# VH-VL binders against o58714, part 22

Target 1, 254 residues: o58714
Amino acid sequence: MRVDLNSDLGESFGRYKLGLDEEVMKYITSANVACGWHAGDPLVMRKTVRLAKENDVQVGAHPGYPDLMGFGRRYMKLTPEEARNYILYQVGALYAFAKAEGLELQHVKPHGALYNAMVKEEDLARAVIEGILDFDKDLILVTLSNSRVADIAEEMGLKVAHEVFADRAYNPDGTLVPRGRPGAVIEDKEEIAERVISMVKDGGIRAINGEWVDLKVDTICVHGDNPKAVEITSYIRKVLEEEGVKIVPMKEFI
Below, E stands for the ipSAE of ESMFold2; O stands for the ipSAE of OpenDDE; V2 stands for 0.75 times the mean of E and O plus 0.25 times the DockQ between their complexes.

## First folded at step 13 (VH-VL; framework fv_indenebart)

Design k30 (at its last look DockQ between E and O 0.68; V2 from the best seeds 0.00; counts 0 for: pae E 2.8 > 2)
Fold by OpenDDE, look of step 13:
Structure k30 (fold): chain C 254 residues (1-254), chain A 121 residues (1-121), chain B 115 residues (1-115)
Amino acid sequence: as target 1 above (254 residues)
Amino acid sequence: EVQLLESGGGLVQPGGSLRLSCAASGFTFSDYAMHWVRQAPGKGLEWVSSISGRGGKTEYADSVKGRFTISRDNSKNTLYLQMNSLRAEDTAVYYCAKDLRYYPSGYFDYWGQGTTVTVSS
Amino acid sequence: QAVLTQPASLSASPGASASLTCTLRSGINVGTYEIYWYQQKPGSPPQYLLRYKSDSDKQQGSGVPSRFSGSKDASANAGILLISGLQSEDEADYYCMIWHSSAWVFGGGTKLTVL
């Protein structure tokens, strides 16, 4: 069994630092780098890409809504043309820095409200996928496990990595419970680790109401926002390795 | 072939303690949750406790919380149930059962033959 | 009140059909639950029969005859185990089970007699 560990990185902006990128980079195999719209800036992009290179971590674009003030977590109604071009622009922006540092892009993971909106809106999903295809058809799209987005992407000829979240509760339909709801975010390290193992070994998880949800597990989203998050990430990797799971970049098996 | 063999049952006085064991074979032990289910004489099935593959998660029926402890040694492919402060109502055949999944989401796809626990003065 | 309620006993003739009910407590919607069924013969441990959530989401145990099937009655808020073409070997105790509030819960069991 092989899995990828991914984390959202490069979300600092100007003088403002967000996250512990240097620390969490030691434990992940794929970095989702902000492209300057929901977060990040040109200097942060280059710094983050360079850090990934130094740690032998694969780099992917993390495009979001043009919502710096809301950190890309506010829904925006986009036309298909807007969505397609917004993706192309952001992926291109990160590509320039990756290339400058001698790296190739591995994947694209939409951010925040865009990530979630794609799951519910097929037209938006198609537009985003078209934006990716306009750039490079060999990139891997990271999306919610067993989502309609995954099906659409494959139909359109794009490779897909099914993403799961160990620290989030699931609805019976396979979507994530909104963060503001009780029980939506799991904080206990041991609980998170056990959930990860369950998802990997069983191909699913129990929803918040107790219903079983089937999941494909290609990449696991982990966090580096604070010291506790980094500790949890380190522990997750350790536990998976102890269970005989090989932690490698998604490009090695997708 | 999956095999589960319970042991450790016997006669014990109220307030006493007993430790049950279940030896497992025929599958990768640590990949599956394990359970204890008991059946009082002439009565129905009652779930007692569950433990995840690695043992990091445990669950107990309200009737045994604080008195029973489920554990496992994956190096020995063995499941345990430490029973303390035993009561007359704990008298039952205790079955070891294998889960379909790591935790706790499957069904009990294999059962042992059971071991008898009798709590009496 | 028990989470799951089963009739204590049921009798049917060979070749006939038997319908075993598993009624959920009021306030618990049967439509959201996977219902598991087990068979237990005298002097033996229980054996898994099948799981039923819906017609599109059900699973039959390995080696379990097709005459065993699951369903639900929403109006009665109950799971149903149907045994068609009853055989003498079907005489046994039958238990339903659900995962509820982070616990496995069994019904009281039904003793099926084949006359």
Scores: ipSAE 0.753, ipTM 0.895, lowest interface PAE 0.8, mean pLDDT 95
Fold by ESMFold2, look of step 13:
Structure k30 (fold): chain C 254 residues (1-254), chain A 121 residues (1-121), chain B 115 residues (1-115)
Amino acid sequence: as target 1 above (254 residues)
Amino acid sequence: EVQLLESGGGLVQPGGSLRLSCAASGFTFSDYAMHWVRQAPGKGLEWVSSISGRGGKTEYADSVKGRFTISRDNSKNTLYLQMNSLRAEDTAVYYCAKDLRYYPSGYFDYWGQGTTVTVSS
Amino acid sequence: QAVLTQPASLSASPGASASLTCTLRSGINVGTYEIYWYQQKPGSPPQYLLRYKSDSDKQQGSGVPSRFSGSKDASANAGILLISGLQSEDEADYYCMIWHSSAWVFGGGTKLTVL
């Protein structure tokens, strides 16, 4: 019974501050650091990697569409060659800061609309995986639990961590309910904790329509956007520990 | 052997209150969701309420919302149903049932023998 | 307007098969539901039999004989419990159940008589 806790960090850029990275870093095992396209910039990237180092948190690249205005949450059609090289570029950029701090990269977690598009589009998924493999075959891809992307990555020889979301409703097919729909986001910390325990102990969760969804649970996405999110993240960690779940970086078991 | 033993039933006037208990043994109580299901005399089954293993998720039938409260004490391996503002249509045998899962699901796999609640003037 | 409808009774001979239907009302589609089935003998609490969503997504209750099986009839918008090789011990009330609109909903039950 072991899981990784991951969070999206390093999303400030220019004069804008986003998130409570210093606070959430205390509770996670893996940091998904924005690579300067959907969010982040070189100064934020360096600072975030250093913060992860100080907290003994593993660092991964969080590449996305080149869509700062939309925070990488709007679909962009890419050719396979564009997708492959966009990933390679962003991973390489973050790696430069990791290396400068004496760290290696653990993983890659695609951001936002790119993450979701890969679940639907096998050619896109292959191109992204090729971009990761071009950089380093030992990196771990973080992707939606039990998705076709996870299967494709295994076929192509890339390590995979199956990701679950404690605060998001699932469709019966294992995809996430879009954020704008009623019930898509769970806000109550007690309900979120019950869902996390179900994911770990039952190996699944009840979808928005009541059907059961089986989930493989390697990593749980948690948040640090604001004080409430940090409180929920802290609570998730506490509850998992009380239930005897080991919280360790994904590299220790993937 | 899994055992569930309901208690606390009896005769109550309309508008009254009653608390049902379900003593559990033979399994790790806090690992499983629990349910209350009732059956009026000569009638079919009606789901009443469900609760997750730590008690953080509760669910209620519309017919009992605002009047009934499900709870559990995992240190005592006991499930409860607080029933307020009782009505004649609440007259039934009340069963507790164990889920196969931590989170409430449709796997009501072990049932107690039930306790009878009669609401009558 | 009932969410689930079951025939009140059904009779079948020993050794034959019984097909118990659980019809969903218009406006909801059986294809998207997990159907749970329960057996209740006189004077006893119900017992879980099985869950059916599809042939690749189903579960048999512990100790439930394989002659009990689930299926769906999409054209009738119904879940089906099939009991083959009927035995006298199968004489009981049978309930279907689904999760609908934030509630577990039971059908009205079918009394199966084995003559």
Scores: ipSAE 0.531, ipTM 0.817, lowest interface PAE 2.8, mean pLDDT 94
ESMFold2 (binder alone), look of step 13: mean pLDDT 95; pTM 0.957

Design k31 (at its last look DockQ between E and O 0.74; V2 from the best seeds 0.73)
Fold by OpenDDE, look of step 13:
Structure k31 (fold): chain C 254 residues (1-254), chain A 121 residues (1-121), chain B 115 residues (1-115)
Amino acid sequence: as target 1 above (254 residues)
Amino acid sequence: EVQLLESGGGLVQPGGSLRLSCAASGFTFSDYAMHWVRQAPGKGLEWVSSISGRGGKTEYADSVKGRFTISRDNSKNTLYLQMNSLRAEDTAVYYCAKDLRYYPSGYFDYWGQGTTVTVSS
Amino acid sequence: QAVLTQPASLSASPGASASLTCTLRSGINVGTYEIYWYQQKPGSPPQYLLRYKSDSDKQQGSGVPSRFSGSKDASANAGILLISGLQSEDEADYYCMIWHDSAWVFGGGTKLTVL
C-alpha cells in the first residue's frame, strides 16, 4: 500500500511568518504552495519551492479565493469565468517559480473556502477544473475523498488524488465537520495516528455521529503550522511506515 | 482459516483476578480490532471491551471500566483480558471476536468457542 | 430503558415467515444506525448474519441464505430481521447489535422456535 503526505506551505506574507515549513518539509512528499492570493508572496513562493527541491518533495499549486485578509477562508461567489481564470493565473504564477528552480508541478489543491465550496457547487468545480486543464491536463487535482468534485474531474479527463484528514471529524455524507464545532478538530497525537491507520487499512472512518464513511485514501493532509503539528506529522509518518505503508509522492501511483 | 482459541477461564473468588487469553491464527492479526463479548448463563450477549489493531485505542463497557484491561501482543498473535476485582455478575462465557476492520467496527465476523469464568465464594 | 429491545421468544411453523424486531430506545433514530444481526445455536458461539442500514446500504454474511433479510420500520423505530421459508435449522437465538456512544450494544435476544 502506498500513500502521499501533503501539507499546505508557503503561507507567510511579507514580514509575517506563518508555519514551520522547513521542519514539516522533512516528513511530507507533496507540498501545496500558496500562490499569493489567500497567502504567500513571490519571495515566499520562490523560497518554498526551493525548500521542496532540497528535500525531494513534489510541488503543487494551492490556489484560493482573492482573500488575503480572510486567509481564503471566507466564501466568495464567483462566476465560472472568474473561477477558471483565477485558477489559471495562480497556477501559472507558481509554475514560473517551479520552473526557475528546475521543478515541475505535480498537482493542484484548492485552498480553504474554495476547496469546500467546490464540493457543494458543481458549476464552481467544473470551472476550477477547466482552469487547471487550460494550463496542463497532466496535473493531479487534490480534492476531498469520494466527493462529487472527484467524479467531475475524472469525467473531464483530469487525474484525481483523494484526500483525507485524520485530524478532522467527518459528517455522515463524507464532508468535514466545520472547525468551529465541538469535536471537529482532533488534537491528540495517538488518536490521530489511530485514525490514519484506520483510514488507510479500512478504507473509511466513523463519522462524528458514529456512522461509517467509505473513503479512498491517496493523500493524507498533515500540518506544520506549529511545533505540535510538526510532531504529529512526524509521528504519523513513523506509524504508517511501521505498518508497512510506503510514503511516496502521489504522482508515483496516480 | 481463521481460528480463535480462548483460554484462562476458571473458578475465582469475589475480589479475585483472572487473565484471559485468545490465540489467533489465519489472518494478519494487527490489521484488525479484537473484542471480548461475554454471556452469562442463560442470558444474552454483552460487549465487554474492544482494542484497535495496534492497541492504541481501547473501549470498555461501563460495567467493567476500571476493573478490566484489554491488551494484545501482536508478535504472539494473542489478545488478553486482565480482569480484576471480579464480581459474581462477571460469571459468564467469554468470547474472543475478530472485527472486520482495524477500528472500530465493521462487525464481528469470527468468534472463538469461549472460555468459562465463574466467580463464586 | 435498554437501548435495544427484542422480544424474548417467537414461534413459527416450517415454511412460514418470521419477523424479528429490534426496537431502539426513544430519542434514538433507527434511520441513522447500521443494525447487525447474529444467530446463536445452543452450545455454539454467535455467528454473523447480516448488516442493514438501508435498502441501498446492506451486507449479507458469507454463506448466509438469501431467506434472511434485513429492514427497518421507521414508525416503530425498529430494525427487522425477516426469515422466509423457515427451516428447522433456523431454530436459534437471534441478537441485534448497534454501535452507539462509542460502544457496541446488543439486544436481549429472541429465541426462535420452529414448530
Scores: ipSAE 0.781, ipTM 0.901, lowest interface PAE 0.7, mean pLDDT 96
Fold by ESMFold2, look of step 13:
Structure k31 (fold): chain C 254 residues (1-254), chain A 121 residues (1-121), chain B 115 residues (1-115)
Amino acid sequence: as target 1 above (254 residues)
Amino acid sequence: EVQLLESGGGLVQPGGSLRLSCAASGFTFSDYAMHWVRQAPGKGLEWVSSISGRGGKTEYADSVKGRFTISRDNSKNTLYLQMNSLRAEDTAVYYCAKDLRYYPSGYFDYWGQGTTVTVSS
Amino acid sequence: QAVLTQPASLSASPGASASLTCTLRSGINVGTYEIYWYQQKPGSPPQYLLRYKSDSDKQQGSGVPSRFSGSKDASANAGILLISGLQSEDEADYYCMIWHDSAWVFGGGTKLTVL
């Protein structure tokens, strides 16, 4: 059984530093590198790509809304043409730094509000997928497991990695319970570990209401925001390995 | 073939303690969640507690929270229930049950034969 | 108010059908619950029969004959276990179970007699 571990990185900007990229890079197989719009800048992008190279971590683009002030977490209404070209632009920008380091891109994982909006808006999902296909048909889209976005990507000929979140409660329909609601975020590392094993071994998880949700598990989102998040990430990796799960980049099996 | 064998039941005074065991065989024990369910004499079924495959998730009925502790030793293929501060209403046959899944679910797939706990002076 | 209510007993003839109800209390809706069913024959531990959420989301226990099936009656706020082609071996206690309020909750059970 094989899974990928991904994390959002390269989210510093200018004089501001966010996250513990050097630490989390030790435990992941795929890095979602910010493309300079919601976070990141050319120097941060180059450094982050180089750090991934040094750790044998695959590089993917992490494009978001053009919303530095809101960290790409505020919804922005885009035309399909805007969404398509915003993706193309950001993927291309990160690719320049990957190429300069002798790397190719593995994947694209949309950031924040864009990721979530695609789950609800099919026209937006198609436009984003078109932007990826305009750049390189062999890139892998990372999106919410068993979502309509995943179906649309497959029908459009784009490879998909189904993403799951062990630290988030699910609704019965496979969407995530919004942050801020009781029980939406699981913080106990032992419970998170049991949930990730369930996702891999049972092919699903018990939703917040007790109902079962089937999940396809290609990649597991892990965090490096602070020392506790890195500790949880290292524990997730350790537990998966102890259970005989091979942790490898998504390109090896998608 | 799946087998579950409970033991450790007996007669105990109110306020006393007992430790129940459930020996498992015929399946990969650590791959499955486990449950305790009890049945008072002449009464229906009552869920007591559940535990995930590695033991990292435990759940308890309100009636036993703070008094009972579920645990497992995967190296010995054994499920445990530590029962403290026992009350007369804890008198029951205690069954262990195997889940179909790693994480506790409602699939109480296979049940042992039960062990009897009597709380009386 | 009990979370789940089952009739204490039910009688039916061999070859007929029995419809065992599991009624949820006022304030909770059967439509949003997975309902698990268990059989317990005299002197034996319970045995898992089936789970029913909807016709497209259900599961039959291993070795459980297809004449056992689940359904729901939304107007009665109830889960239903249907046993068709009744046989003498079906004489048993039958329990429903749901996940409610962070607990697994059993109904009180129905004693089915096959005469």
Scores: ipSAE 0.664, ipTM 0.854, lowest interface PAE 1.8, mean pLDDT 94
ESMFold2 (binder alone), look of step 13: mean pLDDT 94; pTM 0.955

Design k32 (at its last look DockQ between E and O 0.68; V2 from the best seeds 0.00; counts 0 for: pae E 5.9 > 2)
Fold by OpenDDE, look of step 13:
Structure k32 (fold): chain C 254 residues (1-254), chain A 121 residues (1-121), chain B 115 residues (1-115)
Amino acid sequence: as target 1 above (254 residues)
Amino acid sequence: EVQLLESGGGLVQPGGSLRLSCAASGFTFSDYAMHWVRQAPGKGLEWVSSISGRGGKTYYADSVKGRFTISRDNSKNTLYLQMNSLRAEDTAVYYCAKDLRYYPSGYFDYWGQGTTVTVSS
Amino acid sequence: QAVLTQPASLSASPGASASLTCTLRSGINVGTYEIYWYQQKPGSPPQYLLRYYSDSDKQQGSGVPSRFSGSKDASANAGILLISGLQSEDEADYYCMIWHSSAWVFGGGTKLTVL
């Protein structure tokens, strides 16, 4: 079995540093690089792409809402035209830096509120997918495991990576428990590891109410926001490898 | 046609060093992970090391960690294995092998003929 | 204890079937591993034969005869290479391989003699 480890990176801005990108890059296989709207800037994008190249990590665009102040976590009502062009613009922006560094884009992972909104809004999902297709039909869309977005993307001819979250609680319907709710975020390293193994080996996870949820697992979202997060990421990788799982970029098997 | 040609083997004393090379042709070298696998006389296969297409990821067997270094020069289509602090148990035919994929996640679809390393006092 | 254990030798007659086992160490579930098989003849490097994960997820090497097939025995915690209709040319060493603990691991190999 093969799985990808992805992390949201390049989310620093100007003089503000966010995350431990250098550290977590050592353990992941795919980097979701902010495209300057929810976070990041041109210098950060260049730096992050270089870092990925040095670590032989694949790079993907991490487009979000034009919501720098809200870190792309505030819902915005977009027209399909807006969504499509916002994606194209952001993916294009990152592409420029990837190309400059001799690196090809692997995937697109929407960020934050956009990521979640797509799961609930088919029209938005289609618009985002069209934006990706306008750029490159060979890119891989990273979306929530077993979401409607995945089906739509495949119908539209786009490759999909089903993403799971090891440190997030799931609702019985396969969606994530919103951040801020009790139990929504798991912090214990061992528990996270057990959950990862369950997802990868058993093809599912127990929801917050104990109900079993089937999951497809192509890529696991991990974090590098702080030293503890990096430690957990390292541990997750170790545990997976000990279980015979090959940790490789999603392009290797999608 | 894919071709892999190992070189650099020879006789060396314990504690010595040796550098193996593998010249590759017939495929886009940088698109594929490469591996070293060794076989002691009359013994089985033992994986030694792997390296991704551009060389950003390396893997080592516990038996050689800290002593061996895998590297590659994609401009020369050449794979290397720097072996330091050699031991008698490192005596073997060393094969270079091509991976099916960019990362060492596939199988070894092509093998060289091997180069012999003998570590003896 | 070795991660992968193979019988040292096996003999069978031409036309018969040979079943080569690759037993995984206790605590390692064969069901979760891809098993790779290689054939090695004297004086030659190994050659890839096939990969087996499940009946729905398996891959045959290019040019490898269909009489070579892979399977698993859960009860024995083993990968199996089955060679049907044995031919004299099948006499060789056979190695299984898995990815485990960030490493490729080979079995000890089985010498197959065709009588």
Scores: ipSAE 0.676, ipTM 0.887, lowest interface PAE 0.9, mean pLDDT 96
Fold by ESMFold2, look of step 13:
Structure k32 (fold): chain C 254 residues (1-254), chain A 121 residues (1-121), chain B 115 residues (1-115)
Amino acid sequence: as target 1 above (254 residues)
Amino acid sequence: EVQLLESGGGLVQPGGSLRLSCAASGFTFSDYAMHWVRQAPGKGLEWVSSISGRGGKTYYADSVKGRFTISRDNSKNTLYLQMNSLRAEDTAVYYCAKDLRYYPSGYFDYWGQGTTVTVSS
Amino acid sequence: QAVLTQPASLSASPGASASLTCTLRSGINVGTYEIYWYQQKPGSPPQYLLRYYSDSDKQQGSGVPSRFSGSKDASANAGILLISGLQSEDEADYYCMIWHSSAWVFGGGTKLTVL
């Protein structure tokens, strides 16, 4: 078995520092680099791409809504034309920094509310996928495992990595339980480890109501927000490798 | 023709240090992960360490963690193993091996002839 | 208990088949592991033979004859190297290897004798 570990990075802005990018970069295989709209700026983007290069981590664009104050976590209604071109713009912007460092882009993972909105809105998903295809048909879209977005991307000829979250509770339909509800976020590292092993080894997880949810696992979202998140990330890597799972960038097997 | 040439082996006392080198030719060195594997006299193979194509990911056997450091200089097409705090149990032939992939995988497709390290008082 | 166990020796006649086993310890399952195989002749470095994960996910080493093949025996928790049509030059030590717990782990090796 092969899986990717991805994390959201490059989310500092100006003098404000967010996350422990240097620490988490040691444990992941794919970096979702903020493109300057929900977070990041040109200097942060360049530095984050360079850090990924130094750590042999693959670089992908992490485009979001133009919502710096909300960190891209508030829904914004976009026309299909807006969504398509917002994606193209942000991917192109990050590509410029990747190219300046002698790298190519591996993937695109939409950020925050945009990621979640695509799961619910097929016209938005198609528009985002069109924006990626406008740029480069060989890029990999990271999206929720077994989602309609994944099906649409395959139909449109875009490569897909199915993403799972070991620290989030699932609904029976495969969507994530909204944050703020009891049990929505799992914080105990031993419980997270048991969940990630179930997802990879057994092909699914028990939803919050106890029903089985089938999951395809290409990439696992991990975090570097603080020291505990980095500890959990390192532990996830350790337990997966103890089960014979190879952790390599998604491009190696997608 | 792929060629891997190890050097730097020798006799050393316990607690001492050695630095092994592996000169590579016949392929684009930076495109491939590299490995060190050792074999004690009359014994089986033991993996020691691995390094990704640019050196950003390194891995070590538990028996050498904290004592050995793998590195590479891609401008010189050379792989290194710095061995500190050597023990009698480190006595072995040390092989340099090329991976077929950029990230360490189990495809150790070309091996050097090895260099001998002997740790004795 | 060792992570991988291989029998120390195995004998077989020219033209016959040899089935070399690589047993994983209890607590880990062969089904989730890629099994790599290496051959080593006296005085020489090892040579990569093949990798087996499943019938749809396997790889033969460059120049390795097709009479070498891999499989798994789930009930025995083991990887298998099958060598058919044995030839005298197949006499060698054979090692299995897996990626486990952030480490490449070799088995103890099997000495194959071709009488």
Scores: ipSAE 0.200, ipTM 0.725, lowest interface PAE 5.9, mean pLDDT 93
ESMFold2 (binder alone), look of step 13: mean pLDDT 94; pTM 0.950

